VH-VL binders against q0atu2. Designs and how they scored, part 47

Target 1, 119 residues: q0atu2
Amino acid sequence: MLDKKARIRTSREYRNVFEKGKRLSGRFLIIYYVENALDNNRFGFITNKKIGMAVIRNRIKRQLRAIVREYQGQVKNKHDIVLVARAGIGKSSFEGMEKDYIAIMKKAGLFARNANKID

## First folded at step 3 (VH-VL)

Design fr1 (framework fv_firastotug)
Fold by ESMFold2-Fast, scan of step 3:
Structure fr1 (fold): chain C 119 residues (1-119), chain A 121 residues (1-121), chain B 108 residues (1-108)
Amino acid sequence: as target 1 above (119 residues)
Amino acid sequence: EVQLVESGGGLVQPGGSLRLSCAASGYSISSGYYWSWIRQAPGKGLEWLARIYYSGDTYYSTSLKSRLTISRDNSKNTLYLQLNSLRAEDTAVYYCARGPYWDSSYEFDYWGQGTLVTVSS
Amino acid sequence: DIQLTQSPSSLSASVGDRVTITCRASQSVDSSYLAWYQQKPGKAPKLLIYDASSRATGIPSRFSGSGSGTDFTLTISSLQPEDFATYYCQQYDSWPLTFGQGTKVEIK
C-alpha cells in the first residue's frame, strides 16, 4: 500500500503524464513517466475492463501497488509514473508482474544504482 | 491448507526481551506474500505491529519500530518477532497472520491461534 | 495513519434482528481497501468481508458489506445465535495497517 502523497489522484494529473510523459512497454505493463516539480515520486494505476471483472481488476491494482511500494527506494526521485495494465496481465502470476515492473523500470532508467528497498 | 502456530509466550519481566515464533505449514513464507504480527491486549482491540515480505523487506508500526524486529527462517518456514524493552502495556495475545498481498484478494486470511505474553514483575 | 472509528461501540440484539455496524475513516480509503473481521472470546479473528463488499469463502450470505471513501457498513440481515461476537473493520490502503476499536454485538 502506498502513502497518499505518493499517489496520482486527479484526472488532470493523469492527463499531464500521458500528454507530456515518455512511454515504455513491458510484457504485462506499460509505463508513462515524467519528471515532476515535487520532492517525491507519485504513482498512478490503470486497469481496464478487458483485464476482467472488478474483483480481478482490484486485485491486480492492489498487487501492482504492493510491488511499487516494495521498490520505492530504488526509484529516482521527482517522477510521476503511471502504470497501465495490459490485457494479458490477468494471466500473469504475482512474480510475473514484479519481474516485468523491475525490467521496465530498469529500461526506463528510473532505478537508481545502489538504492535500497524502503520499509 | 495454511496453518500458523505461535509459540514463545509466557511471563516476562519488565525491561526484558521477548522472542515469539510462528511456524507455518501448507504454504511457504518465502513465496511472494506478506506475513504480519498483530497483538491484542486483554479486553482491547487489534494492533498491527510489523510485516515481512517474501524478499525479506520489513515494515513496522511507527510507535513500536525502535523496539521491534521481525525476521524469518525460510528453511524452517518460521516467522519471528523480537520485542525489546518490555513494558506492562506489551501484555497481549500475539498473533501471526498472512498478509493482504500476492495471489490472494483476502486480507489476513489465515491467523494463528495466538500466544499470550504477560509482562509483570 | 488512518484512524478507523466504529459505531456503535456495543449493541444488544435478538436472534432474527437486522444489525448494522458503521466504520468511518479519518481519511479516504482508496479502492475500498477495507475488511471486516469477526472475533469470539478466546479465538483469533475470522475474515468476513474484504474489498468493502466481497464475502470471504465460507461466509454466510446474511453478512454483507458496503461503502466507499470514508464511510463503510457491515450488515447482518438476520442475526443468528453464533453471530454474537465482536466485529472489527480494518483498512489496507496505507501503511501502517489500522483497525477500528471494535463493536460488541451482545444478546438482548
Scores: ipSAE 0.005, ipTM 0.529, lowest interface PAE 15.1, mean pLDDT 82

Design fr2 (framework fv_firastotug)
Fold by ESMFold2-Fast, scan of step 3:
Structure fr2 (fold): chain C 119 residues (1-119), chain A 121 residues (1-121), chain B 108 residues (1-108)
Amino acid sequence: as target 1 above (119 residues)
Amino acid sequence: EVQLVESGGGLVQPGGSLRLSCAASGYSISSGYYWSWIRQAPGKGLEWLARIYYSGDTYYSTSLKSRLTISRDNSKNTLYLQLNSLRAEDTAVYYCARETYYGDFSAFDIWGQGTLVTVSS
Amino acid sequence: DIQLTQSPSSLSASVGDRVTITCRASQSVDSSYLAWYQQKPGKAPKLLIYDASSRATGIPSRFSGSGSGTDFTLTISSLQPEDFATYYCQQYDSWPLTFGQGTKVEIK
């Protein structure tokens, strides 16, 4: 479970990310992201009903939260990020969702690891 | 302030097609939310017809999916509803509405004023 | 599809009365994803309650919602003149989205 302060909780906060943020699409995920005025990152999660029944949508939401939690230390500070699950996500594996998340976050320039020193 | 304005209603002939527009202001329809069409026949209740996600994914009422097309023009910030093979029972006020976001939350918080469609010869 | 049945279909009430409207679902509405709307003649519906019990912004405290599973209730604790209208429930737990048939609240 993500810490309370790391979660986007209100419709107003979701609206701000959608209105002011940038968009990037992956295979199973779309992210919307914008800098915030806080000292931390916040995440939101949206699963549409076309994905499947509540049991499937809740499983996907839990898995996405777990992925975000695992990689939270690599995300550039001071961002609000909303993850939107695409219809096809119901057929993906946990590893498939994780791989897609990493790919889109890297493309967005939101992962802050120092790759230059490792190479 | 987000506003929705429907247009394209009026008297139409049975067997014809209907194309309605919903012009959004105060918010870019490509930036978020689901956007829906809902109708109400005279003296009757509300009937959800179709919705489109800001990504372009579309969803339809099971009873009407063969006759409906929901679409959008992001450059004009406008939603459309095409309804084919019009019948007398399609006579209704047609509303455009925004679905709310609270994670999975999907009630309708913003509505247009509606446009009346009358199907009659 | 989840079918929503409202009871009563209509009721007569006086200003100051407590009004209760029930919405029954043909299948369980998980997570209490149920909303209530008010509609006055010639106007679009107005969102009153979402998530079964949360009041929308600007809605007076006399409106309250309750319930879970298949049985939901909208209560108006002390009816005002502006509250004579038709009320609709709506579920958003299962696709497709569905509405109740409406309950008309008329002056006695």
Scores: ipSAE 0.005, ipTM 0.547, lowest interface PAE 12.5, mean pLDDT 83

Design fr3 (framework fv_firastotug)
Fold by ESMFold2-Fast, scan of step 3:
Structure fr3 (fold): chain C 119 residues (1-119), chain A 121 residues (1-121), chain B 108 residues (1-108)
Amino acid sequence: as target 1 above (119 residues)
Amino acid sequence: EVQLVESGGGLVQPGGSLRLSCAASGYSISSGYYWSWIRQAPGKGLEWLARIYYSGDTYYSTSLKSRLTISRDNSKNTLYLQLNSLRAEDTAVYYCARDSLWYEGTYFDYWGQGTLVTVSS
Amino acid sequence: DIQLTQSPSSLSASVGDRVTITCRASQSVDSSYLAWYQQKPGKAPKLLIYDASSRATGIPSRFSGSGSGTDFTLTISSLQPEDFATYYCQQYDSWPLTFGQGTKVEIK
């Protein structure tokens, strides 16, 4: 459960991340990310119909939000980040998605070392 | 320095329940770390039981999930483990420990001294 | 579940000896998400190594870890009197978190 101000909400904001951002692919996730001019991070989530029916997509979206919320303190400030679920994510465990997220964020240089050890 | 002190152990009857406490000092348990319970039967190895994050998200050992509840009281800076339907094989020293929130994975950097639970009539 | 098997289950050694303990996983442990702990009788476990090879704060350099995939090793290069203990490996690549059965290092 992310705070409203930590969510990418409008199609214009999503488009900005896709057009100007960098892209990294993992096994189950793709991230698009760009620095913003705000004082906080914002996250967006995209689950397309290739993943499965609505109940599966809604479960995946809830699980991704939970993962992002859990690690939000480790993310370098002032970024807009969009997570796009790949078709195979429906066969992944929660842990598999979490591991993929950590690996991608680390590779992108978006995780600050020691940032979330003490809030 | 983080200090963890478990309590609530002792002799318990089979079929009963117990609530173990883990009092933390030198650090607030509401600060975002995962906190785990791990047990060790006398002379045996370590077995992970459950973890809780300050947001309330929990994970449980699949073999024990139906009998375990992990919780916390932020005002007392204390973690709890409720174990139901106790059996002789639940006899063990119960430890609380702090999980790493570092993105490199989950390992345990601070441990309490443990509290012994003996399940016997 | 990933099962961790340690070898040997016990060993006898003298001060100054090089001690090697192996941890074998039933499935690949990706990203070297493997830790080692030391436990002395009547005491809680103490973190020694994380991420297969990183020493925890305050741990002497005689302790080292290595390995990847399914085979991991803890080495004590020159055993000291305070090192007689039981050692456990733990994986954190897959749920549930699992520990090895332990290796007891006894005085010869």
Scores: ipSAE 0.000, ipTM 0.523, lowest interface PAE 15.6, mean pLDDT 83

Design fr4 (framework fv_firastotug)
Fold by ESMFold2-Fast, scan of step 3:
Structure fr4 (fold): chain C 119 residues (1-119), chain A 120 residues (1-120), chain B 108 residues (1-108)
Amino acid sequence: as target 1 above (119 residues)
Amino acid sequence: EVQLVESGGGLVQPGGSLRLSCAASGYSISSGYYWSWIRQAPGKGLEWLARIYYSGDTYYSTSLKSRLTISRDNSKNTLYLQLNSLRAEDTAVYYCARDIGYYESPFDYWGQGTLVTVSS
Amino acid sequence: DIQLTQSPSSLSASVGDRVTITCRASQSVDSSYLAWYQQKPGKAPKLLIYDASSRATGIPSRFSGSGSGTDFTLTISSLQPEDFATYYCQQYDSWPLTFGQGTKVEIK
């Protein structure tokens, strides 16, 4: 359960991340990320029709939100981050998605490596 | 500081069940990590048993899946491991450990362990 | 399941020696998911190295890890009295999590 203020909600906000942000690709995920001027992180999630039927896309989106929520305390503050699911994600396990998310966040330098993240 | 204290070990008869507890302090078990149980038979190596994720998802050793249940009580900040149909080969020191998973390190804090002896 | 085999199973060494312990995986392991632990008699294991080569907080610089694919190594550059212990490698690349059988480092 991500707070509403921790979600990217508008097309304009998504476009800003895509246009101004950096991009990193993982096995099942692509992230786009940019520093924001807020006091918190915001996350966006994109699952397109190429992944599969609505039931599959909705499952993936729920699982990605759960993964993001789980590791939100480790993420460096003041970032807008959009997760884009790649076509192959529908065949991934929850653990596979989690592993990929962690790997790309580490590579992006977005993890604070602190179990008790201090703001 | 994270501290983990296991309890519930002791002498138990073959065919019985055991329920181990792991009381955590200095850190909430409902926060952003996995938690695992690991055992070590006398003079043997380490064997991973089970993991519980913040979401409630559970993962088990393939060989022990039918006999294990990992659970948690967030209000007591305590983890549990239930093992059924006990056999002599279940004799071991049982550890609980904080499991960061793929983030940084798999087991960065361990309890002291509790000895379970299965014999008649 | 990924099996991890350590070599040697035991070794005898003197203070000041360079000690190397090898961990061989039955299939490829991403180096980002390989850890090493130290265990002394009657104590819980202690994390030494994670991501194949990153030292855990408070671990002396004489401990180093390296490797990729199926072959990983833990090196202690100058063995100290407190380093006589059993060492375990562990992979967390794939489920289920698995450990090596251990390498006992004994006084010569």
Scores: ipSAE 0.007, ipTM 0.629, lowest interface PAE 8.7, mean pLDDT 84

Design ga1 (framework fv_recibokibart)
Fold by ESMFold2-Fast, scan of step 3:
Structure ga1 (fold): chain C 119 residues (1-119), chain A 121 residues (1-121), chain B 108 residues (1-108)
Amino acid sequence: as target 1 above (119 residues)
Amino acid sequence: QVQLVQSGAEVKKPGASVKVSCKASGYTFTDYYMHWAKQAPGQGLEWIGEINPDSGDTNYNQKFQGRVTMTRDTSISTAYMELSRLRSDDTAVYYCARGSYYLSWDAFDIWGQGTLVTVSS
Amino acid sequence: QIVLTQSPGTLSLSPGERATLSCRASQSVDSSYLHWYQQKPGQAPRLWIYDASSRATGIPDRFSGSGSGTDFTLTISRLEPEDFATYYCQQYDSSPYTFGQGTKLEIK
């Protein structure tokens, strides 16, 4: 699980990311992201009904949180990031979701590490 | 203003069926799962099942499987729960509740006011 | 199915006191799937704490949730008159989704 302060906790905070943030689509994921005024990153997760039944959505959210947690040290600080699962994600593997997440975050420029950085 | 408004109290005989409605307003009805819960007099809450209002797909608690049917009508933003072959231990307040995606793992953030169903002669 | 056991069943306290409510699961529950609801007589439940520790919108900071695995706690640091109600924990980790039997906070 993610630390409480690393989670987007209110509808107002989600609304801020959707209204002011940038959007980037991957194969299984869409991210919305915006810089925040805090000293830490916050993540939100949306697994809507188009993915499937609650047990499937619940599994996907758990797996996405695990992926985000594993790579949290690579994410540039001071961002609010919402991950929205696309309908097809229910058919993906854990590895497939992980690869998509890494690709999206790199393309968005949200990973702090590159070839010349020590982090 | 987000609200769930349920149908009124029902009195039924053993063996009958009851159909409770839950009308949603103030949000996009098809964007959130609808859950149903039972609360017998003086007792705690018991989850009955859920419906995806967009697809119509359902998932029921095994305790009610075979007696419960959940449906919805998207044209009037209304969810329904029908319980058949009623027994005395079905006497309870029945609640509909919205499953929130944006806050957490389907926390029930909005609840209907409840519908009292009494099963007796 | 996961059984949630709340203790005590009834907690008799006075305004100004600290309340500690326990919820124990028969199996490990990911804290992301544990929620607390407040219910007053004649009313529907209200979401109070989600993901074990996050306060729902508008809930005073005297309420806090904690815990992981099988042991979860709801704490009220200084009881106000409006806090006397029944509190239910709920797990969404495994179907069927279950509630605890409730802890009733009553005035001493």
Scores: ipSAE 0.008, ipTM 0.585, lowest interface PAE 9.4, mean pLDDT 86

Design ga10 (framework fv_recibokibart)
Fold by ESMFold2-Fast, scan of step 3:
Structure ga10 (fold): chain C 119 residues (1-119), chain A 121 residues (1-121), chain B 108 residues (1-108)
Amino acid sequence: as target 1 above (119 residues)
Amino acid sequence: QVQLVQSGAEVKKPGASVKVSCKASGYTFTDYYMHWAKQAPGQGLEWIGEINPDSGDTNYNQKFQGRVTMTRDTSISTAYMELSRLRSDDTAVYYCARGKYYESWDAFDIWGQGTLVTVSS
Amino acid sequence: QIVLTQSPGTLSLSPGERATLSCRASQSVDSSYLHWYQQKPGQAPRLWIYDASSRATGIPDRFSGSGSGTDFTLTISRLEPEDFATYYCQQYDSSPYTFGQGTKLEIK
């Protein structure tokens, strides 16, 4: 489970990420992200009504939290990150959401990568 | 500062089309959805639809579906709303307003000054 | 669609008095998607209260919002002359987004 301090909780905190952050879209996910003044990362999750009924939105939210938790150690520190599920996510598999999350985080430069590594 | 500036008043005949513009300044145009609302004389506000300026994706109120088209030009930070097959009851002030599509922070915090469209017959 | 009914339609009061404006939804609305706008004649609406209870930037602390479910309230603790305007509630919980018909606050 994500620690209490690793969660974006208030509307004001979400608004800060949306207004000052960068946006990047994947297949099933959109992320908004901004550096914070804290010593840790915080995550927010949005599953709007375009996705479907509450049972679908709750499933998606739990699966996204599990994915974020699994890869939390790979995320560059000092960021507030909000994951917004796109309408089509309800038809995706867990593996599909996981692949999209990894791809979008790498594209955003938020995951560790070896851009200048020479073998 | 953040502002939305709309095109000037229009007078149209029934059956014509009108295209209203809304030019954004003071913020990143593609970071906020653009909404359009109608206010008939002496009446309240009615939501017409929204456009994502980044993708161009639109979502319209079913009442206006088939008669409204929303577009944008990111090179000049301008959104457009075109309403076709005009009727007398389309006479109204039309507003653009910025907001988010998401469940949090979708309040319309900045509004254009409004464009009066008069349909005369 | 969700219908928002505001009451009273017109509220006549004097400066210095307390105003209470109601907004009733035909279906439950999450308070995070209930907003209030102020509009004066000839002007565009202005965001006043968002997420049912949060004041927009620059809005005086005499204004407060409250409510949940189907019943929401905008309160002005002590009216100033510049507060006389029409106030609209709005919901985004269900598409299409809808506005109430407005409460006109006028000088008695």
Scores: ipSAE 0.007, ipTM 0.578, lowest interface PAE 8.8, mean pLDDT 85

Design ga11 (framework fv_recibokibart)
Fold by ESMFold2-Fast, scan of step 3:
Structure ga11 (fold): chain C 119 residues (1-119), chain A 121 residues (1-121), chain B 108 residues (1-108)
Amino acid sequence: as target 1 above (119 residues)
Amino acid sequence: QVQLVQSGAEVKKPGASVKVSCKASGYTFTDYYMHWAKQAPGQGLEWIGEINPDSGDTNYNQKFQGRVTMTRDTSISTAYMELSRLRSDDTAVYYCARGKYYYSWDAFDIWGQGTLVTVSS
Amino acid sequence: QIVLTQSPGTLSLSPGERATLSCRASQSVDSSYLHWYQQKPGQAPRLWIYDASSRATGIPDRFSGSGSGTDFTLTISRLEPEDFATYYCQQYDSSPYTFGQGTKLEIK
């Protein structure tokens, strides 16, 4: 799980990312991202009702946090990034979500290195 | 502005059913899950279940499965919880509560005032 | 199901003292799904601390939450008369969503 320092917490902070940030869509994920004035990255997660029941949405949110945690060292510093789960994500596998995350982050130019934990 | 208003107290006989209502106002009813919780006299809170007001999909705590039914009417922004085959240990205050999963809350941020259901033995 | 155990069950203190309330989970709970509620007699519960450490709107800064994994704490630095109530922790991490049994904070 992510350290609280690495999480977007307030409605105002989420609004800033949506209004000022860039948007990029993947297969299961949409990211909104903007450079921040902090010394670290912060992540936000949104799993709207369109995905399904709270138990499914909470599971997806936990899995996305695990994926983000795994690859946090490869993300360029000083960014606020919000991940929005698309309706179809409930039928994806963990590996499917992970591949989509890596692809979209690379396409956004937010990964500084190869997205694997070895090498 | 945002509030949940529940129906009034009820007295029921063992074996009967009770249906409690929860009317939402001040927000878009279909945007948030509605939860129900039980609190027996002098006891703590117990989660009963949830409903997605948009789809009507429900998820119940196994302890109440088979006896509880949750529904809603989007035209009047009202959620309902029906508990059947009542027994004396169903005597409790029942609360509805709005679940907020946006902006990292995922908490019950707005609660109804509670409905006392008394089951006479 | 995740069992939340609160301790102590009753905490008797005087205004001006520090209160420390514990909530222990039977398995790991993501802190973003651990919340605290305050309940006074005859009233509905009120959201007090969300995501383990964030104060809900209007909650005084004498209240703080902390913890992760299986061990969570609610602290009140200097008790005011209005703080005497029952406090419940709750996990929203996995269904069925569960509450602790509550800690009753009462005047000594």
Scores: ipSAE 0.007, ipTM 0.576, lowest interface PAE 11.5, mean pLDDT 85

Design ga12 (framework fv_recibokibart)
Fold by ESMFold2-Fast, scan of step 3:
Structure ga12 (fold): chain C 119 residues (1-119), chain A 121 residues (1-121), chain B 108 residues (1-108)
Amino acid sequence: as target 1 above (119 residues)
Amino acid sequence: QVQLVQSGAEVKKPGASVKVSCKASGYTFTDYYMHWAKQAPGQGLEWIGEINPDSGDTNYNQKFQGRVTMTRDTSISTAYMELSRLRSDDTAVYYCARGKYYLGWDAFDIWGQGTLVTVSS
Amino acid sequence: QIVLTQSPGTLSLSPGERATLSCRASQSVDSSYLHWYQQKPGQAPRLWIYDASSRATGIPDRFSGSGSGTDFTLTISRLEPEDFATYYCQQYDSSPYTFGQGTKLEIK
């Protein structure tokens, strides 16, 4: 769903976010985030096999990408953000994942002060 | 060094069952999902199902639901696929394949050599 | 279930030519879940491209994958003799995971 330039694609790029970034934990999600040198945001998604079978992990990834895309306009520009799904996410509803995402992004200070405008 | 080795060819009569094995080596067996796929003679690939070797949980393609059973034995790093009530259109090469998890996605990166199952009256 | 339709079914070309193989999905497929496999007669399939555009280990740079949504492409910029094989696309976006019917590259 997300544009290719808005996605973290390589293991090296993921490692950079983990090593240099900050971490915040939500109920179903953990985010790792760091400012990048690009003119746009990039998102990465990690679903551990402990969440469940491939069908569940694939559903979770699709739903997380949809949520991220829906709220792109509220995210401060120039960040690499990796979403790591916690084991319990398989039992969450779509709205539960969405609420958790919003809560952790706000707590991280990654949502723009003005919700109608990104930096 | 990572490899999947499958059991040998089988010839079965209609209505019988067949159980194919897939022995993993060179990696931690419980760290990757195991998938099974069918390839009928001269045809393309068809996904049958998957098993989580750690938990034993399975997910099957509805087309095979009720006829397929996937199991594993972690002590010998071996996965099994049993297909029952065999029909002539079950004649195919059956493959096992490892689902490699690339920090957020799976692809079938290692495949067994295939097991030919012939259903003949 | 998502149906993947590959075209052409058979592509006859000579070494040195460019090959373009198409894979069309009946529903949108996230590119992270679209993969390509190469299969030669009598052999198991081999992972060739994962996540629509990433080459698997050891795959020459003359191979490239692209696409999003419902339309995906595998391109071989300059065919070598060893490239003549059947190529399958596969989606891992939704169960049941499905493969295309394959495109057979054959020597002209």
Scores: ipSAE 0.007, ipTM 0.580, lowest interface PAE 10.1, mean pLDDT 86

Design ga13 (framework fv_recibokibart)
Fold by ESMFold2-Fast, scan of step 3:
Structure ga13 (fold): chain C 119 residues (1-119), chain A 121 residues (1-121), chain B 108 residues (1-108)
Amino acid sequence: as target 1 above (119 residues)
Amino acid sequence: QVQLVQSGAEVKKPGASVKVSCKASGYTFTDYYMHWAKQAPGQGLEWIGEINPDSGDTNYNQKFQGRVTMTRDTSISTAYMELSRLRSDDTAVYYCARGKYYLDWDAFDIWGQGTLVTVSS
Amino acid sequence: QIVLTQSPGTLSLSPGERATLSCRASQSVDSSYLHWYQQKPGQAPRLWIYDASSRATGIPDRFSGSGSGTDFTLTISRLEPEDFATYYCQQYDSSPYTFGQGTKLEIK
């Protein structure tokens, strides 16, 4: 699981990322991201009710947290990043979500390790 | 101020139905799931089910399936739980509670005051 | 369905003492979906700890939650008179969402 200090927790913190941050859309995910004044990254996860009932939303959140955790070492430091699952994500595989996440983060310039790759 | 206000106590005979209301205020009613829970006298909490106030979709605990119906009226920000074919062991306080799922957790952060339903002959 | 077993059922302590309340799940529960509620007689439950270890708004720092997998704990470092209540753990990981049977914290 992600360290609790690496998670966005409050409504105020989520609003800050939405209002001040940049937005980038992928196939199954939208990210909102902004630089923070901390010494680490923080992630938030939103699975809107349009995705489905709590059991589906909770599965998606768990899978997204696992993906984020696996790649957190590659993310440029000092960012607050919110992942918003799009309605179609319920039909995606774990691998599909992972590939979408990597593609979006690379396009946003947030992957330190992969920043220089064109493809 | 975010509040959930429930209807008053009910006394019913076995075999009757009861419909409990839960009026939301202080937030956008359709942005949060509404849950219902049962607490029999001297007992713990038991989850009955949930409703998505935006779509009207419901999900019920199998223990209550076939006897419970959850609905809502978005024009008055009110959720309803109807329990039919009442038995003596349905005597309990029934709570509505808001599910705060869009902010990284699905916890019941706001609760109604409870509605006592007594089933006796 | 996931069964949550709380122990002890009743815990008798005096103000100033440390309380440790356990919640054990019949199968693994993601800590992000394990929550604790406090309930006093005649009152509705109140969210106390969410995501296993995060204090809800207004909850004193003497309360802490911990755990993962199947074993979760609520700790009160130094009991105050207002802390004597029943505490319920709850999982929101899979439907049907379930509560433990509760631990009643009572004055010795």
Scores: ipSAE 0.013, ipTM 0.618, lowest interface PAE 8.3, mean pLDDT 86

